# Ledger of designs, part 11: VHH binders against Polyisoprenyl-teichoic acid--peptidoglycan teichoic acid transferase TagU (tagU)

Target 1, 284 residues: Polyisoprenyl-teichoic acid--peptidoglycan teichoic acid transferase TagU (tagU), of Oceanobacillus iheyensis (q8enf3)
Amino acid sequence: LIYNQVGAVVDTMHSPLSRDSDPDRQKEINQLYKEKDAVNILLLGVDERDGDLGRSDTMILLSINPNTDKMIMLSIPRDTYVNIPGRGMDKINHAYPFGIVDGVGGPDLSVQTVEETFNLSIHSYIRVNMEGFQQGIDAVGGVTVNNAQAFSTGGYNFDQGQITLDGKQALEFIRMRKQDSRGDLGRNDRQRQVIQAAMNEAASFSSITKAGEILDILGNNVQTDLDMDKLQTLLTNYAGARNNITTMEIEGHGETINGIWYYIVSDEEINRVNSEITGHMQEQ
Key: E = the ipSAE of ESMFold2; O = the ipSAE of OpenDDE; V2 = 0.75 times the mean of E and O plus 0.25 times the DockQ between their complexes.

## First folded at step 4 (VHH)

Design T13 (from t09 with Y108A Y111I; framework vhh_etentamig_d1; at its last read DockQ between E and O 0.68; V2 from the best seeds 0.00; counts 0 for: pae E 2.6 > 2)
Fold by OpenDDE, fold request of step 21:
Structure T13 (fold): chain B 284 residues (1-284), chain A 122 residues (1-122)
Amino acid sequence: as target 1 above (284 residues)
Amino acid sequence: EVQLLESGGGLVQPGGSLRLSCAASGFTFSSYDMSWVRQAPGKGPEWVSGISGSGGSTYYADSVKGRFTISRDNSKNTLYLQMNSLRAEDTAVYYCAREFSSGWYEDAFDIRGQGTLVTVSS
């Protein structure tokens, strides 16, 4: 009964990619989760506003290996200069709105763009907007992070050291750049810390009912191709990986092309990223 | 038409000073936070300094803190950057940029000027 109720809630979030309609694809993905194979999940933070399609300003690839209980979190800079299928070279965060406009789907084109850029397979995705992010953090009871440098933004003061954040605070926390000497890397680190903390809180839940309540709160603010079975599998069989998280950054440089700033990543760097993720996935 | 036009760049010796200006037009200047960004040869863009729409809040990168001062005159639709104690590593094209608030970023830029070159050399 509880499972069915939770399942109904998950259905509101369930948004499969167009390619997921293929029975062979479904079988393949289901088999990966069932056999506890390594999986790659793309996290998309989208700036959705009234009248705005949004852009995937936050992109993080989670590579999870349940056999080694290790996870890699790869931050993908939003301004990365990549080829977007059907649109040409542009910022990687533009794939999302382009996908919507072109009728392919925002997550669909984003996933495809990441796959083709890094030559990796993405097995699942999770898209969240600002409201969903805030609600999610609140739903897990807040998050505790280790702030490297004190700063103030959005009407909040964030002290150095261990601090606890609610949803609104967490959003302001991860948005800030000007007061972090690390720049974008600092912001990426804060994003990863919040995500890690949220996962830890979620993993502490032993009740399917609690999980269902959280999902119900999120509603349409979260979209994913994960069904209830896969979500449950992630929470149980893949949960150990949260204890061994490695973070990755993509090296590159800025370049202005036709008046627009892009983050340029070399083929060598792309290959490095591919090798590390692939190696991680193949590790036993 | 929305436009930003930088000026004041030039050649200066180490330890010298320059004052950059940015003339804004085509929008309500006082309604926007503004920033200076620079790009050195062979390097990516680097945020240098920011100022709130009212001018009440200012921010600086560590690399320029104590040496540079950002200011604005909203009556003249002009942004300024006073650069003191200039170093060779400050050599770059300096851009004026208009900020906008995005959901996930506090300091995204939607428009910038053509830039003005600052060269610090003996």
Scores: ipSAE 0.215, ipTM 0.613, lowest interface PAE 1.2, mean pLDDT 89
Fold by ESMFold2-Fast, scan of step 4:
Structure T13 (fold): chain B 284 residues (1-284), chain A 122 residues (1-122)
Amino acid sequence: as target 1 above (284 residues)
Amino acid sequence: EVQLLESGGGLVQPGGSLRLSCAASGFTFSSYDMSWVRQAPGKGPEWVSGISGSGGSTYYADSVKGRFTISRDNSKNTLYLQMNSLRAEDTAVYYCAREFSSGWYEDAFDIRGQGTLVTVSS
């Protein structure tokens, strides 16, 4: 049966956090999805190559409110100077490999570190490597974006205007910065366009069978604590928020401590981020 | 130990010029692409300019294009930024940065220096 097939695929990719052994916490999270309440999902893009444990080079908080059909996409700088539980002060992207080394789990320590840093609840996570990103884009049939300026990188030519990208092209499209005079702002815009376009393609699925086929392709290149029911709920009840994405950045300054560069964020800025996300989640 | 040490910052009047230097040590300098990144008071970091390991390719943000020139001397392990026609909005701490290889980001940096302050005011 289709649901059994999708459930088996999700179970293959499904990596519950250690906190999910707490019945009260799991009940709380399940209730949020059941009641169609606002949820926070941490997206972790890891660079796993040549025997490396991987670092979460991309860390994005997706705050989704199905009651307002709005989503906040918060980019968390990888070099942010934070307390990592059990390790002390370090870069936030080091939480992922430290979690693996310490036996607590990469996603587990990453989620806990983000929660404690911003005083926010993270309800779910999605971890993807570069292969999973490319396969995901290919599986939805590619993504169509509106490119602001023509450029060439990675052996590809990206024309101005509406273009359709396969997985390899999409990775090069979001990776490029040097040829964009807007710098980080331009890359953030391209990243938002690709994420939005991927959500548009996913939301266009007419059946759970097609969703199951895509999950089969992703395999171990994606890890998530989202079960079948939560994934279905996101596709049917939360997908409207993709049409109203607001990007948010974290303000800070750079400091070198013992030869290592860190991005320092003030308590005031942490409180601002917390207030913006909490206010967004409480809107009706 | 990998070290990057910036110098050449200071107070300059609008329309003036400054040349920043970055002395690198502890790694094979010519094997790394290098960048200049700046951070203005109250703002996040802004990438300014980049140069390939050989020096054969250079890149600039629109805000500085035509006014700034990036260069390097691999025999001296030194990176330079020549800044001309300086404006009040160029006021920032300027950082020398070594590019880290990342599959997700072209301009990922693993090492930055302590920075050098450039103040453009009358």
Scores: ipSAE 0.347, ipTM 0.655, lowest interface PAE 2.3, mean pLDDT 85
Fold by ESMFold2, look of step 5:
Structure T13 (fold): chain B 284 residues (1-284), chain A 122 residues (1-122)
Amino acid sequence: as target 1 above (284 residues)
Amino acid sequence: EVQLLESGGGLVQPGGSLRLSCAASGFTFSSYDMSWVRQAPGKGPEWVSGISGSGGSTYYADSVKGRFTISRDNSKNTLYLQMNSLRAEDTAVYYCAREFSSGWYEDAFDIRGQGTLVTVSS
């Protein structure tokens, strides 16, 4: 019964990309998951306000290799200067709203832009807004992390050591930067810990039982092209990779072009990112 | 049109001091938290210091704490960075940044100017 409720929720949030209408594409993606091949999943965190299109202010490529039990988190800076199909050079986080305005689809154009920029295949996407992130953490029963330094923000206290976070606490935990003595490295570590903990909880029996509680409130807060079979495969056959997550950075520099700040990434760095992800995916 | 114009950079010896200014226009200056961001040659942007809209709270990266002082004059729409005990590692282009709301990040930066170059050398 609980699996049927989870199946209904997944069907509601299931939003295939336009390119997925190609049956050869569908076959290739299905085969990758069935054969336990490495997969690339684009996470889109949108700052969506009620009735607004939003921008993808958080963009993370998760590259999961179930054969080595390793995962790479590639954070893509929101201001990265890229070609957006149909629009020309702009900030990569504009691909999402441009996709909607141009009739391509928000996730569709975001995925296409990342693929063309980095010469990588993206096999699935997950798009969440802030409410969906919080609901997702709550749905898995919260997350337990090891906090390196005590701090307070957003009306919450985060003690040093092992702490358990609900969805609202988890969002504030990953948002903080100014109080972390390690700067962006510390925030990347907090983000990695939350993702690892969320995957641990999602793979447990408790998460299966709790899936029905979120049915009525998910709405459009979470969208994905993953169907039930692929979600179950990720939570079972791919789950081992959650134990070894590393963060990968994209090096670049800032440049103001016509009064607009962009993050400029060289062709050499793009090729390095491609080689690192591709090499990771091909490891046995 | 939002404008942020940095000035006050120059060549200084190690241990020296400089005061940077940022003239702001095109928005209600006092309603925005502000930051300084720097970019050393061959490196990406690095956040240096931040100040609340009222000026009541200030924040510093570990690398500059105790040496730099951020301030603002809301009556003149101007942000300042007093830099003391300068080191070679402080050599960078310094940018004035307006902070804005983001649901995913406690701070997001809006940089509009070309920055002001600070060179610390013997």
Scores: ipSAE 0.508, ipTM 0.818, lowest interface PAE 2.2, mean pLDDT 85
ESMFold2 (binder alone), look of step 5: mean pLDDT 83; pTM 0.837
OpenDDE, look of step 5: ipSAE 0.168; ipTM 0.569
ESMFold2, look of step 7: ipSAE 0.247; ipTM 0.607
ESMFold2 (binder alone), look of step 7: mean pLDDT 83; pTM 0.840
OpenDDE, look of step 7: ipSAE 0.119; ipTM 0.547
ESMFold2, fold request of step 21: ipSAE 0.373, 0.391, 0.426; ipTM 0.746, 0.754, 0.775
ESMFold2 (binder alone), fold request of step 21: mean pLDDT 83, 84, 84; pTM 0.845, 0.844, 0.847
OpenDDE, fold request of step 21: ipSAE 0.103, 0.158; ipTM 0.549, 0.577
ESMFold2, last read: ipSAE 0.443, 0.401, 0.407; ipTM 0.788, 0.765, 0.766
ESMFold2 (binder alone), last read: mean pLDDT 84, 84, 83; pTM 0.845, 0.846, 0.843
OpenDDE, last read: ipSAE 0.178, 0.148, 0.103; ipTM 0.580, 0.566, 0.539

Design T14 (from t09 with Y108E; framework vhh_etentamig_d1; at its last look DockQ between E and O 0.40; V2 from the best seeds 0.00; counts 0 for: pae E 4.9 > 2)
Fold by ESMFold2, look of step 5:
Structure T14 (fold): chain B 284 residues (1-284), chain A 122 residues (1-122)
Amino acid sequence: as target 1 above (284 residues)
Amino acid sequence: EVQLLESGGGLVQPGGSLRLSCAASGFTFSSYDMSWVRQAPGKGPEWVSGISGSGGSTYYADSVKGRFTISRDNSKNTLYLQMNSLRAEDTAVYYCAREFSSGWYEDEFDYRGQGTLVTVSS
């Protein structure tokens, strides 16, 4: 009964990319997960509201190698100046709404743009809005993190040391920056801790004890091309990588072009990112 | 047309001081939180300091706390960064940045100026 309800929720949020209609691609991706090959998953955090298409203001590539039990989190700046297929040079976060307007799909064009920019394959995606992030953290029973510095924001107090966060607290915890004296390093640490803690909770039995209560809350707030089999594989065969997460940054500089600010990334840096990720994926 | 124009950079010896300015135009300056962000050659951007729209709250990265002071004059649409006790590690292009709330991150920036170079060397 519980499995059937969880399967139904995964089916309702399952939204394959248009390229997934190719049977040869479907066989390739299915075999990749079955063989425990390294996978690249694009996380899209979208800022959408009623009647607004939104932008993908959070873009994180998770590169998971289950054979070395390592994971790389690559943060992609939303303002990165890239070629968006069918649109030309623009901010990478515009790929999502352009995909919708152009009829190719928001996640579809986002994935394609990241693949072409970095010369990397992306095998799966997860698209989540802010409510879906909160609901996902709540669905796994909250997360426990080790907070380096006490601060308060969004009506919450975050004490130094071990704290347990629900979904609303977790969102404020990862979005806060001004009160972390460590700057970007501090934000990266908080994001890493929340992701790691969420994976730990998802890999435990805590999620199944609440399945009936959480069935409806994910809805349209989470979309993915992962089916139940791939999700189960990630939570079992790939789970070890959650204990060895490395964050990777993309170096670049700001530039104003025609009155609009962009983050410019050199070809050399693009190649460095490609080399690091592909090397990670190929390790045995 | 939002414009942010930094000035006041230059070459200083270690232990020296500089004051950076950022002239803002094209928006209601006092309605926006503002930040200074710096980028050393070949490195990623680093947030340095922030100030609320009213000027009532100021924030600093650990690397500059106690040495740098952010301020603003809303009547002149100008953001300032007073930099004291400068170190070689402070060498970077310094950008004036307007904060934007995206919902996912409170400390996002939608506009940055062209920057002003600060070089700290003997």
Scores: ipSAE 0.077, ipTM 0.497, lowest interface PAE 4.9, mean pLDDT 83
Fold by ESMFold2-Fast, scan of step 4:
Structure T14 (fold): chain B 284 residues (1-284), chain A 122 residues (1-122)
Amino acid sequence: as target 1 above (284 residues)
Amino acid sequence: EVQLLESGGGLVQPGGSLRLSCAASGFTFSSYDMSWVRQAPGKGPEWVSGISGSGGSTYYADSVKGRFTISRDNSKNTLYLQMNSLRAEDTAVYYCAREFSSGWYEDEFDYRGQGTLVTVSS
């Protein structure tokens, strides 16, 4: 019954990419999951506002290898200067709204842009808005993290040490930068902790008993091309990788072009990212 | 049209001081939090310092705390960074940045200037 409810949630949230019309590509992706091979999942956090289609302001590549029980979490800077298919050079986070406007699909153009930029295969995606993030955290009963440094932001106090966060607190926890003198490094650490904690809760008995609650609240706030079979495989065969997360950063420099700031990444750095992800995926 | 124009960079000896300026135009300056961001040769961009729109709150990266002072003059639409006790590792292009709040991230930036080069060398 619980699994039937989880299947209904996946069906409601299930939004296949346009490439899913290619039988050969779908066979390739399905075989990777069936054989428990390494997979790349693109996580898209969109900032949707009234009158705005939303940009993928949060773009994280999760490279999961169940054979080594290791995961690489690659944060892709939203302002990265890339060629967006059909649109030309622009910020990578603009691929999402351009995909919607052009009738291709926001996740579709975002996945294609990441694949072409880094010369990597993206096997699945998960798109979440801020409401979906908060409701998802609440649905699993909250997340417990080990906070490195006490701070206050958004009207909340976050103590040092082990703390439990609800959805609203978790959003403020990952948003914060100014209260942490480590800057972006501190924020990256907090994002990694929340993702790891959410995976821990998803693997627990309590998260399973929340399946009915998930049906009521996630709906349109989360979209994914993961079907029930892939979700079950991730939870049973890939979840061990949550205990071994390595964060990767992309090196680059800022440059202003026609009054707009971009994050410029060299071909050498793109090749390094490709090599590290590919090497990770092939490790036994 | 939003414009941010940095100035005040140059060559300075270790232990010296420089004052950077950023002239802002095309928006209501006092309504925006502002930051300084730097990019050292061979390294990624590093946030250096931030100041609230009113000037009532200031924030610093650990690497510059106690040495750098951020300030602003809202009547002149100008942001400043006073840099004291400069070190070789402070060598970087310094950018003036306008902050906006995204739903996901505190103090994201929607505009940055062209940058001003600071070289700390003997």
Scores: ipSAE 0.273, ipTM 0.601, lowest interface PAE 2.9, mean pLDDT 84
Fold by OpenDDE, look of step 5:
Structure T14 (fold): chain B 284 residues (1-284), chain A 122 residues (1-122)
Amino acid sequence: as target 1 above (284 residues)
Amino acid sequence: EVQLLESGGGLVQPGGSLRLSCAASGFTFSSYDMSWVRQAPGKGPEWVSGISGSGGSTYYADSVKGRFTISRDNSKNTLYLQMNSLRAEDTAVYYCAREFSSGWYEDEFDYRGQGTLVTVSS
């Protein structure tokens, strides 16, 4: 009964990409997970406000290698100046709304844009809105992070050092940029820390019932092309990688083009990112 | 078309003062919160100061508190930054930026000017 309930919730969350309808693609992806190959999962934090299509303000690539039990978390700055298929050069976070408008799909165009930008294969995606994020953090019982510098925002005070955050606090924690001397890189770091902490909390749950409860709470606030089998595989066969997480940052510089500020990334940097992720995936 | 044009940058000695201006056009200036951001060579962008649309509220980074003053004249569609007691570490390109809010991020900027260079050197 519990399995069926969990399955039903997962089905609600299941939102395959257009390309996933191809039987060959399905076979390929299924084989990767079955054979415990390295996989790349794109995390998308989307701003879904009333009347707004949303933008993928948070983009993190998770590269997971179950053979080495290592994971790479790559933050992709939302303002990265990239070519969006069918739209031209723009901020990478614009791919999501453009995908919707163009009828391709938000996650679809986001994934494609990341793939083409970094010359990497994205095997799965997870999209979450702000409500889902908050609910998720609360569902796992909160998260503990190491805050590099004290700051206050949203009515909360965040002290330096180890702090425990609920869902609402965690959201405010990851949203702040102005008071961080590292700027957007500091924000990206906070995002990675919260995600890592959330994964650790989730992994501590051995109960199917608890997992089901969490998924039920998330509901429609999370969309993913992962089915129940792949989710189970991630939780069992790929869970070890959470203990060995390496974070990557994309180096670049700010540039104003036609009055708009962009994060410019060199081809050399793109190649570096590609090489590191590819190398990671090939490690035995 | 939204346009922001910074001016007033230049070379100044440590301890000196400089006043930056930003001419805005193409939008209702008083309806938007505005900020100054700066970027030093080899460093990422740093938020410096912000001001509400009405000018009633002002905000500063800790690094410039007590030294810099942000103001605006909505009748002239102009943003200002008075910089006093300048330091070598204040050397950067300063940008005028229009603020917007998003769900995932605190304060963001959708438009920026080309910037004006401020060099503090003896």
Scores: ipSAE 0.185, ipTM 0.576, lowest interface PAE 1.5, mean pLDDT 90
ESMFold2 (binder alone), look of step 5: mean pLDDT 80; pTM 0.813

Design T16 (from t09 with S101E; framework vhh_etentamig_d1)
Fold by ESMFold2-Fast, scan of step 4:
Structure T16 (fold): chain B 284 residues (1-284), chain A 122 residues (1-122)
Amino acid sequence: as target 1 above (284 residues)
Amino acid sequence: EVQLLESGGGLVQPGGSLRLSCAASGFTFSSYDMSWVRQAPGKGPEWVSGISGSGGSTYYADSVKGRFTISRDNSKNTLYLQMNSLRAEDTAVYYCAREFESGWYEDYFDYRGQGTLVTVSS
């Protein structure tokens, strides 16, 4: 019953990509998890409100190698100027709403756009909205981070040192940039800390029933193509990588084209990103 | 059509001053928070300063606090950045940017200008 309850909740959140109807691709991805090979998971944070399709304002590629117990966290700038299949050149975060409008799926077009831009395979995705992020953190009892510099934003005060954040505080903590002298490096460090702390809390669950209750709370605020078997494999065989996270940024410059701001990334930089991720995945 | 046009960049010696201007058109200027963002050669963009739509609140990166002053004239649809005590590390292309609030990201900009080059060198 407990198992059936967890399975039903996961099936509700389980949203396969259109490529998963291809049995050869599905078998390939299933084999990677079965063999405990390195996998790439795309994390999409969507700004989804009532009556709004949402943009993937947060895009993070998690490259996890269970053979080395290492993870690379690659932050993809939302304004990156890329070719979106079927739409042409636009901001990468527009792939999500374009996918919905065009009937191909928001996660589907986002995954395809990232794959084609960096010439990388993405094996799974996780999409969360702001409500799902906050509810998830609250459901695990909060997250504890080591704050490098005291600051105040969103009506909250964040002390230096170890602090415990609830869902609302954690969202403001990862949003903040204006008051950090480290700029983007500081924001990326805060995002890494929250993701790592959330993984630590998730890995501490010893009960399928408790996991099922949390998933039920999240409901449609989280979507993923990870099934029960893949989730169990990630928790049992890949979770060790949470202790060895390296953050990675994409170098580029800003440019305005026809009145619209874009983050421009060179072919050389795209090739560097590809080589770093591929090398990480092949490491034994 | 939203347009942002920067001016006032140039070559200046360390310790000198420059005033940047940004002429805005195609939107209700007073309804938008505005920022200055810079990009030094070989580096990514760095947020410098921000101002609320009314001009009542201003914000600065630690690297420029006490040296730079952001201001706006809503009657002229113009944003300004007064840069004093300039240093070699202030050398960058400076962009005027219109702020758009994101639930995930504080410094989201939907429009920026072409930029104006500031070179601080002896």
Scores: ipSAE 0.236, ipTM 0.572, lowest interface PAE 3.7, mean pLDDT 84

Design T18 (framework vhh_etentamig_d1)
Fold by ESMFold2-Fast, scan of step 4:
Structure T18 (fold): chain B 284 residues (1-284), chain A 121 residues (1-121)
Amino acid sequence: as target 1 above (284 residues)
Amino acid sequence: EVQLLESGGGLVQPGGSLRLSCAASGFTFSSYDMSWVRQAPGKGPEWVSGISGSGGSTYYADSVKGRFTISRDNSKNTLYLQMNSLRAEDTAVYYCARESSGWYEDYFDYRGQGTLVTVSS
């Protein structure tokens, strides 16, 4: 049974946050999915080194409203200067390794830091490493993106216009050395294009068997607090939102504080982000 | 603690030359690719040049190709940028930057405080 195969793989990837030990919080999150309410999911792309120490080099908030069939993808710059609970002011991507070192959990501290920074509730997370990213792209048959400017990196040539990328090419596409005059904003655009294309490819599957095969491949390289019931609900009730995705970026400026480069975001911009996400979630 | 300390900036006439230096400390310098990034007044950051940890590979933005040369001395933990045939549009604060490893090799996790280069007649 494909359902049993999918459930077994999900169980191997399933890693609940420490907050899920709170019955009231768990009940709140479960009710949101059960009632098909808007949910916020944090995507973490980690650079793992020598086992359990890594940084969340990619941080994307997905805000999904099944009642409007709309999704917001918010790219969070990894150098954003934020208060990390228990650690003080630092780069937001340091929350992940700090959570590991402090015994709280990398996803746990990352989720808490994003929640406190933007005054938003994060209901679930998905963590993926570079291997899982490549395998995921290959498993969906590759992704097609509209490349703004031709470039070459990692031994690959990326033509301008519509191009199709396998897993290795997609990783190099998002890892491209800062040859783009748009800097990090250009890379964020490429990340969003790949994720959106991957969601579109996944949604095009006509077979539950294919979904099971993909999850089997990803099992070792994906960690999430989504259980089988929540994943089923996302696929059946939330997936329509992939057809109406608005991308958001956070405005700020670079500043060096004591020799460390940070991305500084104003309180006004934090309030704008909060208002846009909250308004999106409340739409009928 | 990782530190990057830039020096060598100043006022120079169009067509002139300057050599920037960056003293690195707090990490194994030879294990990291390094870059120079600049930011002109009122503009966003622009990547200028990069060099591999060994020094075997160098890369340049089209705006500086043929005029600028990046180099490093791993025995001194020092990064250099030789800037020739300077133009008014080269006016910017120049930052020494350490590239992270892994997912985003082209991303900079540490930058120095910068050194101002002003090209004017």
Scores: ipSAE 0.017, ipTM 0.403, lowest interface PAE 5.7, mean pLDDT 82

Design T19 (framework vhh_etentamig_d1)
Fold by ESMFold2-Fast, scan of step 4:
Structure T19 (fold): chain B 284 residues (1-284), chain A 123 residues (1-123)
Amino acid sequence: as target 1 above (284 residues)
Amino acid sequence: EVQLLESGGGLVQPGGSLRLSCAASGFTFSSYDMSWVRQAPGKGPEWVSGISGSGGSTYYADSVKGRFTISRDNSKNTLYLQMNSLRAEDTAVYYCARELGSSGWYEDYFDYRGQGTLVTVSS
């Protein structure tokens, strides 16, 4: 009963990729989860404002190996200069709105662009907008982080040390950069801490039904191709990897073309990223 | 068309000074926060300094605090970076950047950058 109730709730938010109409690909992905093999999940944070389709300003690849209980969290810079299928060279975060405009789907084009750029298979995605992020943090009861330095932004004061953040505070915490003299490194650290803390809170749920109730509250603010069986498998067999997260960054340089700045990544660096992720997935 | 054009870079000895300028066109300059971003050879981009649209607030990376001063002249649509006490590690291409004001997820989203101006600090 509980299973059927959660399945109905999840289905209201379930948005399969167009490639999932391929029975062979669907069977391949289903078999990976059934065998509890390593999987790659693309996390997309989109800036969906009133009247704006938004860009995927946050793009994180989660590579999870339940056999080693290890996870790699790869941050993909939003301005990475890549070939977007059907559109040509552009910023990687433009794949999301282009996918919507072209009728192929925002997550679809984003997943395909990441796969082709890094020559990696992506097995699932999770898309969240800013409202969904805030509601998700609130739904798990907030997140506790260890703040490296005190700062104030968005009308909030963030003390040094252990602090607990609600959804609005967590959003301001990850948005802040100007008051952190560490710049991008400081913001990347805050983003990692919030995601890890959210995983720790989610892992405290003993029931898939409770998780389903939270997803129902989030509604259209969260979109995923994870079905009931995959969600259950992630919560029961993959969650241990949250305790062993290694962060990975992509090295590159900035270049301005016709007044537009891009993050340029070499073929050598793309090959390094591919090798690191592939090696991680193949570990026993 | 939005255009940002940097100038003022060059070769300078350690301890010297340079002033960079950025001429902006194609938008209401005073409505946008502006920043300077640099990229040193073999390294990723580094945010250096930012200024609010009104000029009332300024921000600096630890590496340049006390040595660099950001300013703007909204009547001339021009952004400036006064660089004093220059060090070898300040060698980089310096870019003028326009902030969208916020992407929602990030307060420092840059939608346009100039072509850059090279600053070389060497003896």
Scores: ipSAE 0.081, ipTM 0.498, lowest interface PAE 5.2, mean pLDDT 83

